# Ledger of designs, part 350: VH-VL binders against q0atu2

Target 1, 119 residues: q0atu2
Amino acid sequence: MLDKKARIRTSREYRNVFEKGKRLSGRFLIIYYVENALDNNRFGFITNKKIGMAVIRNRIKRQLRAIVREYQGQVKNKHDIVLVARAGIGKSSFEGMEKDYIAIMKKAGLFARNANKID
Key: E = the ipSAE of ESMFold2; O = the ipSAE of OpenDDE; V2 = 0.75 times the mean of E and O plus 0.25 times the DockQ between their complexes.

## First folded at step 16 (VH-VL)

Design cc4 (framework fv_daclizumab; at its last fold request DockQ between E and O 0.88; V2 from the best seeds 0.89)
Fold by ESMFold2-Fast, scan of step 16:
Structure cc4 (fold): chain C 119 residues (1-119), chain A 119 residues (1-119), chain B 106 residues (1-106)
Amino acid sequence: as target 1 above (119 residues)
Amino acid sequence: QVQLVQSGAEVKKPGSSVKVSCKASGYTFTSNYMHWVRQAPGQGLEWIGWINPETGYTRYNQKFKDKATITADESTNTAYMELSSLRSEDTAVYYCARTDEWYGYMDVWGQGTLVTVSS
Amino acid sequence: DIQMTQSPSTLSASVGDRVTITCSASSSIGFMHWYQQKPGKAPKLLIYDTSYLESGVPARFSGSGSGTEFTLTISSLQPDDFATYYCQQFDSYPLTFGQGTKVEVK
């Protein structure tokens, strides 16, 4: 579950990310992202009606929030990030969505490097 | 029924300006962005720009930024595009089209407005 | 700008034929949208997000592709399908369309 402070809420805030942000597409996800003036990251989630009925869209949103929450500590601070579910996401596994999220975030340079702990 | 209804055909002289209207109905005007696209006779489609009707924020194809001005009037659910300093090369059918901005496809189109520039 | 090149520019076909139109992007993109346009009419959204049919579009239409090459296929051409088809990207600004493929009667 993401804390209230880590969520993008309003149409205006979502559209600010779209209008000012950068875009990167993955297999099941598109991200839009922009640096914010806050001390924390905020995430938004977009699902189109074409993905399926409300029960399917709500399941996808819950799964995406769970993925984002698990990797929250790896995301470079001070960003607003909107995850947009592609039409094909309904056929993806949870693991498939997770892999796509990690790949996109790394490609965007949004994951912090961690090379200081080795065995 | 979702509809976009454009103003009628225009015949203009070189050097003049023209303002084309696009009246939206059957949906919440501010819930979607509006694109403008042109098509010269016998030619393909060319993107001009888009507007967020909620805020008036616009993005233009650099090719048209000095030619086209896109605006929206929430009180009348109408988008406008003004073309300045008309030349014969501006002769084209101009379309407005509704988009889901996150995906960038245009699902509902106006019928088109033919602008003819001749001396 | 991402340049979209469609092949062929013109295609002559008969009812019942399998028709394939290709769209090549000058750089790798995530997905493609396709439109159908009949003479004197506005374009109509046919396929979105590479392979998904817009509501009301017949199942004989399909899309596929990734990277720089995308295809639109009509499995068994019908009289209503004689039209010009356009691909469109929104991977980067400006939004660009292919030059169009005209499917005409043989």
Scores: ipSAE 0.800, ipTM 0.912, lowest interface PAE 0.8, mean pLDDT 91
Fold by OpenDDE, fold request of step 22:
Structure cc4 (fold): chain C 119 residues (1-119), chain A 119 residues (1-119), chain B 106 residues (1-106)
Amino acid sequence: as target 1 above (119 residues)
Amino acid sequence: QVQLVQSGAEVKKPGSSVKVSCKASGYTFTSNYMHWVRQAPGQGLEWIGWINPETGYTRYNQKFKDKATITADESTNTAYMELSSLRSEDTAVYYCARTDEWYGYMDVWGQGTLVTVSS
Amino acid sequence: DIQMTQSPSTLSASVGDRVTITCSASSSIGFMHWYQQKPGKAPKLLIYDTSYLESGVPARFSGSGSGTEFTLTISSLQPDDFATYYCQQFDSYPLTFGQGTKVEVK
């Protein structure tokens, strides 16, 4: 799991990212991101019932958290980043999700300059 | 069931203002954003803006920034759209539509309100 | 702004026909949504996220596409399907719709 400090927790924090952040679409994911005033990054995760039952949604969130945790040390500082899982993500593999995440984050320029991220 | 019920048809003179209401039921009003969409007679759909009913934060189509004012009243589960300085070209059916802000599709629509502007 | 152009604007077809509607976006987008509207009625969500049917939508409807080209298909047109269809994007502001495709009886 992500550290408590690395998580977006409140509805207001989430919607701030939506309303004021930038948006990029991937194959299975959309990311919203905005600069924050903290010394650390925070990540949020959005799913809805169209993805599937609660068990599926929880699995997806768990997988996305694992991906984010794996690469969080290479993400540029001072960002709030929300990952939105789209309907098709339930049919994707973990590797597919990871690839999509990396691609979107690269496109967004959110990885540090010295990051060694590969698709 | 989820419903959006809009106020009745309006007939207005040029230069006047009109305020259309959209009452939501069957769901937590503040859990979704509300869109307003215009459709001139025999024409297509045109996005006006959305509101976060929890905070009142709005975003407008630049085309309508000086025409439409979108508000919401959480206590009555009602969204409003006021049109000012009405002109004949403002004649249209106006729709409110619910959305999950993160996904951007409008899954529930009001029945529409015809606003006719004529001398 | 992202402009979306549907093709055709009007389509005459018969019951049982395979109908294809295309929506072309002026810029690449991630997902396309589709709505159905009948005369005097509000639009209703038909397809979301390019290819997923909204609840209650018959299986004869399908959606596909990526980048700038998206398609709505009705495998076998039914009497209830004569309506106007709109595509919609949410990749950038302002949110925009296609101009609509009217499917009418031949």
Scores: ipSAE 0.926, ipTM 0.956, lowest interface PAE 0.5, mean pLDDT 96
Fold by ESMFold2, look of step 18:
Structure cc4 (fold): chain C 119 residues (1-119), chain A 119 residues (1-119), chain B 106 residues (1-106)
Amino acid sequence: as target 1 above (119 residues)
Amino acid sequence: QVQLVQSGAEVKKPGSSVKVSCKASGYTFTSNYMHWVRQAPGQGLEWIGWINPETGYTRYNQKFKDKATITADESTNTAYMELSSLRSEDTAVYYCARTDEWYGYMDVWGQGTLVTVSS
Amino acid sequence: DIQMTQSPSTLSASVGDRVTITCSASSSIGFMHWYQQKPGKAPKLLIYDTSYLESGVPARFSGSGSGTEFTLTISSLQPDDFATYYCQQFDSYPLTFGQGTKVEVK
């Protein structure tokens, strides 16, 4: 589970990322991201009713939170990042979502280079 | 029952202005952004801009930034678009359309408002 | 600006025909939305995120594509399907639509 300070919480915080940030599409995800004025990253998660019923949407969010937590140490600090589930995400595997997240975060230039990667 | 109801047709002279209204019902007005789209006679669709009805924050197609002013009134669940310095080429049907901002589709449209500019 | 070019601009077809409309983007796009517009009415969302049908849209409609080339297909044209169709991108501002494809009676 992400630390409370690493969560985007309010509608205003989410919409700031949409309004001021960049957008990149992957296979299962869209990410929106913008620099923040904090010392840390914050993450948010968006699904809507077109993705599926609430059970499916909750499963997707849980899986995305787990992926973000696994790689959060590699993310450049001072960013607000919103992960938006695309319509096809419900048919993806956890591995498929993970690969898509890695690819799109690399494309955005948000992974910091470390001497040794720890998974 | 989600509905967008626009104000009636307008006939205007060159150099004047017009304000088109779009009243939302059947959903929480601030839960979605509102787009404005125009369609000149015999032509396709052209995006004018959107508004965050919670804050009044807007984004415009650069082509229209000096022509159109988009506002919203949360107390009446109504979005507005004002066109200034009207010219004959501004003759068109103007639509409001609700969006899920994260995905960018327009899932509910107003019926359209014909604005005719002639001497 | 990402220019959206639809092909054909007009298409004459009979009930029962398979109809394919192409939307070409001037640069790569993540996904495409499609709208149907009947004379005198507002556009209606038909397909979102390239291939997913909006609620109430008949199964004879389908969408596909990636990158710069996207298609809308009607497997067996019905009388209700004579309309103008528009594609729309959301990858970059300004949002743009294709110029439209009018599907009319042969």
Scores: ipSAE 0.870, ipTM 0.926, lowest interface PAE 0.5, mean pLDDT 92
OpenDDE, second read of step 17: ipSAE 0.879; ipTM 0.947
ESMFold2 (binder alone), look of step 18: mean pLDDT 94; pTM 0.960
OpenDDE, look of step 18: ipSAE 0.882; ipTM 0.949
ESMFold2, fold request of step 22: ipSAE 0.866, 0.853, 0.862; ipTM 0.928, 0.928, 0.926
ESMFold2 (binder alone), fold request of step 22: mean pLDDT 94, 94, 94; pTM 0.961, 0.961, 0.961
OpenDDE, fold request of step 22: ipSAE 0.919, 0.926; ipTM 0.953, 0.956

Design cc40 (framework fv_daclizumab)
Fold by ESMFold2-Fast, scan of step 16:
Structure cc40 (fold): chain C 119 residues (1-119), chain A 119 residues (1-119), chain B 106 residues (1-106)
Amino acid sequence: as target 1 above (119 residues)
Amino acid sequence: QVQLVQSGAEVKKPGSSVKVSCKASGYTFTSNYMHWVRQAPGQGLEWIGWINPESGYTRYNQKFKDKATITADESTNTAYMELSSLRSEDTAVYYCARTDEWYGYMDVWGQGTLVTVSS
Amino acid sequence: DIQMTQSPSTLSASVGDRVTITCSASSSIGYMHWYQQKPGKAPKLLIYDTSYLESGVPARFSGSGSGTEFTLTISSLQPDDFATYYCQQFDSYPLTFGQGTKVEVK
């Protein structure tokens, strides 16, 4: 469950991240990210039809939100970040997605190098 | 059927400008970004930039920032690329290409426009 | 910029041969796209997101790889496959292509 204030909500906000953001890819995820003018981070989640049927896409979205929530305290403040699931993400375990998220966030410079779970 | 149809070949003198068009059909023009890519005779592919037709926002390869201007006209479903201050090194086939929404691959290409710069 | 180096630059092959083309990135990347181009024609998307076939692409084409090394394989070369092949990354801006690999008749 991610707070409302921590969610990218409008198509305009998603567009801003895609157009102006940096990007980085991992094994299962692509992130687009840009610094915002707010005092908090906001996250967006994209699961496209190449991943599979709606039931699979909805499961992936829930799992990604859970991962982001678990590690939200490790993310550098004032960023809008959109996670785009790669076509192969449906073959990943929850742990595999989690490891990829940590790796890509560290590579992007958005995570502390020795970050731990907040839970 | 999705199609991109480009304007015809151009022969230009050094120092002049050229504007190439790319008319889209068979899909919602504003749903995908449009890339421009060039290929010099006997050479490989080189990315110039892209436009989001919905917003008009553009991004350029730094190499082409002062050379190319990309625009789009939603009323005619047409993307344009203008090249200024032409030199012999700009002789190439110029392609427009539609990108997917998220992964950055180009799934549909125009037929190409040969621009020849000669005195 | 991420530099993409393809090997070989040119290869000669016969119909029925297994053909392997490699693309090496100057830094670790998540995935690769592959295109086929025939003389006088625009490039055609073959493989996206490293290993997924674009609609209508024959099953003899496959892609694999991770990190800095990615491969396009044609399991049994057909006459229609003599062409130039390009890899393309969009791990970061600017988008870059390999220099191309020309597959020609032996």
Scores: ipSAE 0.634, ipTM 0.877, lowest interface PAE 1.8, mean pLDDT 90

Design cc41 (framework fv_daclizumab)
Fold by ESMFold2-Fast, scan of step 16:
Structure cc41 (fold): chain C 119 residues (1-119), chain A 119 residues (1-119), chain B 106 residues (1-106)
Amino acid sequence: as target 1 above (119 residues)
Amino acid sequence: QVQLVQSGAEVKKPGSSVKVSCKASGYTFTSNYMHWVRQAPGQGLEWIGWISPETGYTRYNQKFKDKATITADESTNTAYMELSSLRSEDTAVYYCARTDEWYGYMDVWGQGTLVTVSS
Amino acid sequence: DIQMTQSPSTLSASVGDRVTITCSASSSIGYMHWYQQKPGKAPKLLIYDTSYLESGVPARFSGSGSGTEFTLTISSLQPDDFATYYCQQFDSYPLTFGQGTKVEVK
């Protein structure tokens, strides 16, 4: 689960990321992202009715939060990031969503380049 | 039903300004962004800009940044687009259209307003 | 700006024909939206997110594609389908449309 301070909470905060942020499209995800003035990262999750019924949308949100939580340590600090589920995401596997997330975050330059560097 | 109703046709002289209205009904006006798109006679579609009725934030196609002003009035659920310093090449049908915002598709369109600029 | 080029600009077809319209983007994009416009009318959303039909759109319409090449297909053309079709991207600002493909009676 993501801590409360790591979540985008209000409609206005989501719209700030959309309005001021950059975007990148993956196979199952679109991300919108912008630097924030905080000392931490915040994540938001968007699923619209076109994805499917509430049970499917709720499953997708849970799986995306789990993926984001797993890779929190690799994300460059001080960013607000919104993950938007594409219409086809309901037919994706968990592994497929995870791979898409990693690929798009790397392409955006949001994963720390030297996170694994020790010598 | 979701509906966008635009103001009537206008005939204007070069150098004047025109303000086109788009009244929304059947949905929460502040929940979606509103685009403005024009189409010259016999030509294709050209994006002008969009507005967030909730925040008042606007984004313009750079080509129109000094030409178009987009506003919204939450009390009347009406979006406006004003064009200044009209030229004959501004003769076009002007459309307002509602977006899902995150994907950027336009699912509901106004009927269009013909603006004719002649001397 | 991402330039969108549709091919063909005009095609002549008969009722019952399979019609294919392509849209080429000047750079790789994640997805495409498609609109239908009839003379004197506003555009109507047909397909969103490359391949998904908007509510109320007949199943004879389909979309596909990735990268720089996207396609709209009408499997069996009906009289109601003679119209101009536009692709649209929102991979980057400004939003851009293709120049349009007019499907007219043969």
Scores: ipSAE 0.670, ipTM 0.884, lowest interface PAE 1.5, mean pLDDT 90

Design cc42 (framework fv_daclizumab)
Fold by ESMFold2-Fast, scan of step 16:
Structure cc42 (fold): chain C 119 residues (1-119), chain A 119 residues (1-119), chain B 106 residues (1-106)
Amino acid sequence: as target 1 above (119 residues)
Amino acid sequence: QVQLVQSGAEVKKPGSSVKVSCKASGYTFTSEYMHWVRQAPGQGLEWIGWINPETGYTRYNQKFKDKATITADESTNTAYMELSSLRSEDTAVYYCARTDEWYGYMDVWGQGTLVTVSS
Amino acid sequence: DIQMTQSPSTLSASVGDRVTITCSASSSIGYMHWYQQKPGKAPKLLIYDTSYLESGVPARFSGSGSGTEFTLTISSLQPDDFATYYCQQFDSYPLTFGQGTKVEVK
């Protein structure tokens, strides 16, 4: 689970990311992202009614939070990032969502991890 | 249930300005963004800009930045688009449209306002 | 700006025909929205997020595509479908529409 301090809470904070941020779309996800003036990253999650019933939307939110939590140490400091589930996310596996998240974050330049070996 | 009702047709002289209104009903006005789009006779659709009615924050197509002013009045649930320094090329039907945030599609449209600019 | 080019610009068809409209983006985009517009009327949302039908839209309409090429298909054209169709992107600002494809009676 993500700490409360790592979560975007209010509609105003979500809209700030939408209005001022950049965006990138993947197969199942869209991310909106902007640098913040805080000492940490914050994440938000959007699953609208077009995804499906509340039970499905809640499951997707939990899975996305788990993915974000697993990779949070690789995300560049001081960003607000909103993950938006595309209408087709229900056709994806957990592994498919995870791969899409990694691909989008790398393309956005938000992952600090390097492919180059020092050795 | 959700409706956008626009003001009536306008005939204007070159060099003047016009202000078109769009009254929203059937939803919480401040919860959705409002777009303005125009369509010249026999031509396609052209995006002008959008407004967050809660804050008054706007974003414009750069082509319209010094020509269009979009505003919103929460007390009357009405969005406005003012177009200045009118030219014959501004003759068009002007639409307001509500957007679903994040995907950026326009799900509810006003009926349109014909603005005719002639000498 | 991302430029959207639709083909064909005009299409003549008969009731019962399969109609295909293509929208090409000047750069790769993640998804596309489609609208229908009848003379004297505001546009109506048909398809969002490339392939999903808006509520109330008949099942004969479908969308597909990725990257730079997206398609709207009407599997069996009905009289009510003679209209102009527009694609729209929101991958970057400004929002842009295709120039439109007019589907008219043969």
Scores: ipSAE 0.772, ipTM 0.905, lowest interface PAE 1.0, mean pLDDT 90

Design cc43 (framework fv_daclizumab; at its last look DockQ between E and O 0.81; V2 from the best seeds 0.76)
Fold by OpenDDE, look of step 17:
Structure cc43 (fold): chain C 119 residues (1-119), chain A 119 residues (1-119), chain B 106 residues (1-106)
Amino acid sequence: as target 1 above (119 residues)
Amino acid sequence: QVQLVQSGAEVKKPGSSVKVSCKASGYTFTSDYMHWVRQAPGQGLEWIGWINPETGYTRYNQKFKDKATITADESTNTAYMELSSLRSEDTAVYYCARTDEWYGYMDVWGQGTLVTVSS
Amino acid sequence: DIQMTQSPSTLSASVGDRVTITCSASSSIGYMHWYQQKPGKAPKLLIYDTSYLESGVPARFSGSGSGTEFTLTISSLQPDDFATYYCQQFDSYPLTFGQGTKVEVK
């Protein structure tokens, strides 16, 4: 699990990212991101019933959290980032999700310059 | 059942103002954003803006920033849109529509409110 | 702004016909949503996230596409399907709709 300080926790925090942040679409994910006033990044995760049953949604969140944890050290600091799982993510493998995350984060310019990540 | 019920048709003179209401039921009013969309006679759909009913935060289409004012009253589960300085070109059916902000589609619509502006 | 151009603007077809509506975006977008609107009625969500049917929508409807080109297909047109269809994007503000495609009886 992500550290408490690395998690977006309140509805207000989530919606702040939506309202004020930038948006980029990937194959399975959409990310919203905005600079924060902290010294660390915070991540949020959004799923809905259209993805599937609760068990599926929880699995997706778990997988996305794992991916985020894996690469969090390579993400530029001072950002709130919300990952929105789109309907098609249920058909994706973990590797597919990871690839999509990396691609979209690169596109957003959120990875550090010297980030050593899997393409 | 989720439902949006809008106020009745309006006939207004040029230069006047009109305020349309949209009452929500069947779900937590503050859980979703509320869009307003207009449709001129025989024309397509135009996005006006949305409101976060929880905070009152709004975002407008620049085309309507000086035309429309969107508000919400969570105590009555009602969203409002006020149109000012009405012109004949403002004649249209105006819709409120619910959305999960993260996904960007409007899954529940009000029945529409016809606003007719004529001398 | 992302302009959405639907083709055709009007489509005359008969019951049982295969109908295809296209929506072209002026720039690449991630997902397209589709709505159905009948005269005097509010739009109804038909397809979301490019290819997923909203609850209650018949299986004869389908959506596909990517980048700048998206399509809505009705495999076998039914009497209930004569309506105007709109595509919509939420990749960037302002939200925009296609100009609509009216599917009418031939």
Scores: ipSAE 0.871, ipTM 0.945, lowest interface PAE 0.6, mean pLDDT 95
Fold by ESMFold2, look of step 17:
Structure cc43 (fold): chain C 119 residues (1-119), chain A 119 residues (1-119), chain B 106 residues (1-106)
Amino acid sequence: as target 1 above (119 residues)
Amino acid sequence: QVQLVQSGAEVKKPGSSVKVSCKASGYTFTSDYMHWVRQAPGQGLEWIGWINPETGYTRYNQKFKDKATITADESTNTAYMELSSLRSEDTAVYYCARTDEWYGYMDVWGQGTLVTVSS
Amino acid sequence: DIQMTQSPSTLSASVGDRVTITCSASSSIGYMHWYQQKPGKAPKLLIYDTSYLESGVPARFSGSGSGTEFTLTISSLQPDDFATYYCQQFDSYPLTFGQGTKVEVK
């Protein structure tokens, strides 16, 4: 759903975001973000066993990828961004995840100058 | 059966150093970050820093950056913390704790190592 | 730095009491973790991500809150619950704990 160039792919790339980046929490999500040396953004997705079984975790990841894809054109470039699903995400709707993502990205200052038009 | 087993209590003179060990078992040592936390007698908990056991990369609480050196030995599944230039106010119990890098809670703790600094 | 202030610092209670401990953050945070510590022992994770019980933690423990205000509640205090309780954030660096709340026998 995301172009391959817009994906964080390796353990090293993920851990760089954790080790060097900033963290910001929402209701269902945590984001980690750090400036990269590319001309584009990259996104990664993390779940753990506390969220549910693999089928549930894969569904959550698919939903988060769809949300990111919808808004990726509004994100300031040159960032590696990891979305971490919180334990409560299993009780959320797609719309709830989407609202949370928008709020977090605004709070982090990662949406471009006209962020109010993306809601 | 995840365990963190720390080295025994130490009594040290001012100006010396001490190296506390934390041996991990029951999980893949390099898959999670190791944190160090101190507790002075009758006081609360203070975070010292963490290490990525795979790469040796560390991050410190600024309060401790000139006091503590955190290392890890992948071959023995052991993390270490060295305290330098010991003073009486360094007297404390020192804990290692495992945390998932993305969620930030400490789900497994070592038993603690008392370091006493006195003449 | 995000400072967290627990209230009360010390609480005297009897077995069977409802105990409520609050943790106030100096700025808005998204979650809180809670630990129990008994004398001479390591802290033990009780509640992660504000309201979720760690495996093996009795159902009498609960957590809630958002923004700057979070609570840990023990619905009916048991002898095993006399301990010190710490809240913890890692919303930003450095990782910080509250100063602790000692729950002691009245």
Scores: ipSAE 0.608, ipTM 0.866, lowest interface PAE 1.5, mean pLDDT 90
Fold by ESMFold2-Fast, scan of step 16:
Structure cc43 (fold): chain C 119 residues (1-119), chain A 119 residues (1-119), chain B 106 residues (1-106)
Amino acid sequence: as target 1 above (119 residues)
Amino acid sequence: QVQLVQSGAEVKKPGSSVKVSCKASGYTFTSDYMHWVRQAPGQGLEWIGWINPETGYTRYNQKFKDKATITADESTNTAYMELSSLRSEDTAVYYCARTDEWYGYMDVWGQGTLVTVSS
Amino acid sequence: DIQMTQSPSTLSASVGDRVTITCSASSSIGYMHWYQQKPGKAPKLLIYDTSYLESGVPARFSGSGSGTEFTLTISSLQPDDFATYYCQQFDSYPLTFGQGTKVEVK
């Protein structure tokens, strides 16, 4: 489970990341990210109606949270990061989403180490 | 049901200012960002900026930072764009348009307001 | 700024024709949106996120592409399709549009 302190919870907090952040797009994901004034990273997840029905959107959110949790230790501290699922994400495998996440986080300069599950 | 209705055509002299309105209905005004886009006669589309109607936060195309001021009034569900120091090159149809922020597309557009700048 | 260049700027076609419009970005981008604009009207969202049809858009429209090259295809042109088409990116600020492709009657 991703800890409460590591989650972006309010719409105002999400919009702060959108408004002040940088963006990068991958194959299945878009990330928005900005430095925060906290001692930790926070993550948000957006799966809009373009993805599909609520059951599909909720499955995607759970899978993305699991991926973020797995690689949490590799992310440079003091960032708010929002993951936005692209319309095609439902056609991806879990491994496909994971690879896309790693690639986009590295390209953004947000990973401090090799993103390896064994770390 | 979702509708954006803009104010009527304006004819202005060089050096003056103009304020165009865009009244939203059929959705929660603060739930979506409002864009402003212009189209010079016979030309393509050019993005001016957007506003978060909930907070009043704005983002501008650098080209328009000293020209356009975008505001929103929640009590009347109306967005405004004021253009200052008008030149003949500002002659265009000006559109407001709504979007869900994360993908950056514009799904509902106003009918347009023709602003003509001539001496 | 990311410059969007559409090709062709104008094309003449007949009902039933297959029409392809290309949009080239000056830098690699993740995805593209497409709009249709009829004379005297505001633009209408046609395709979002490169290849997905907006609700109510006929299946004859399709989009594809990646990197710097994106395409909009109309498989069998109908009378309602004579219009100007615009691509749009939001890979970076400012948001930019292509110059437009006008699809005219032959």
Scores: ipSAE 0.808, ipTM 0.913, lowest interface PAE 0.9, mean pLDDT 91
ESMFold2 (binder alone), look of step 17: mean pLDDT 94; pTM 0.958

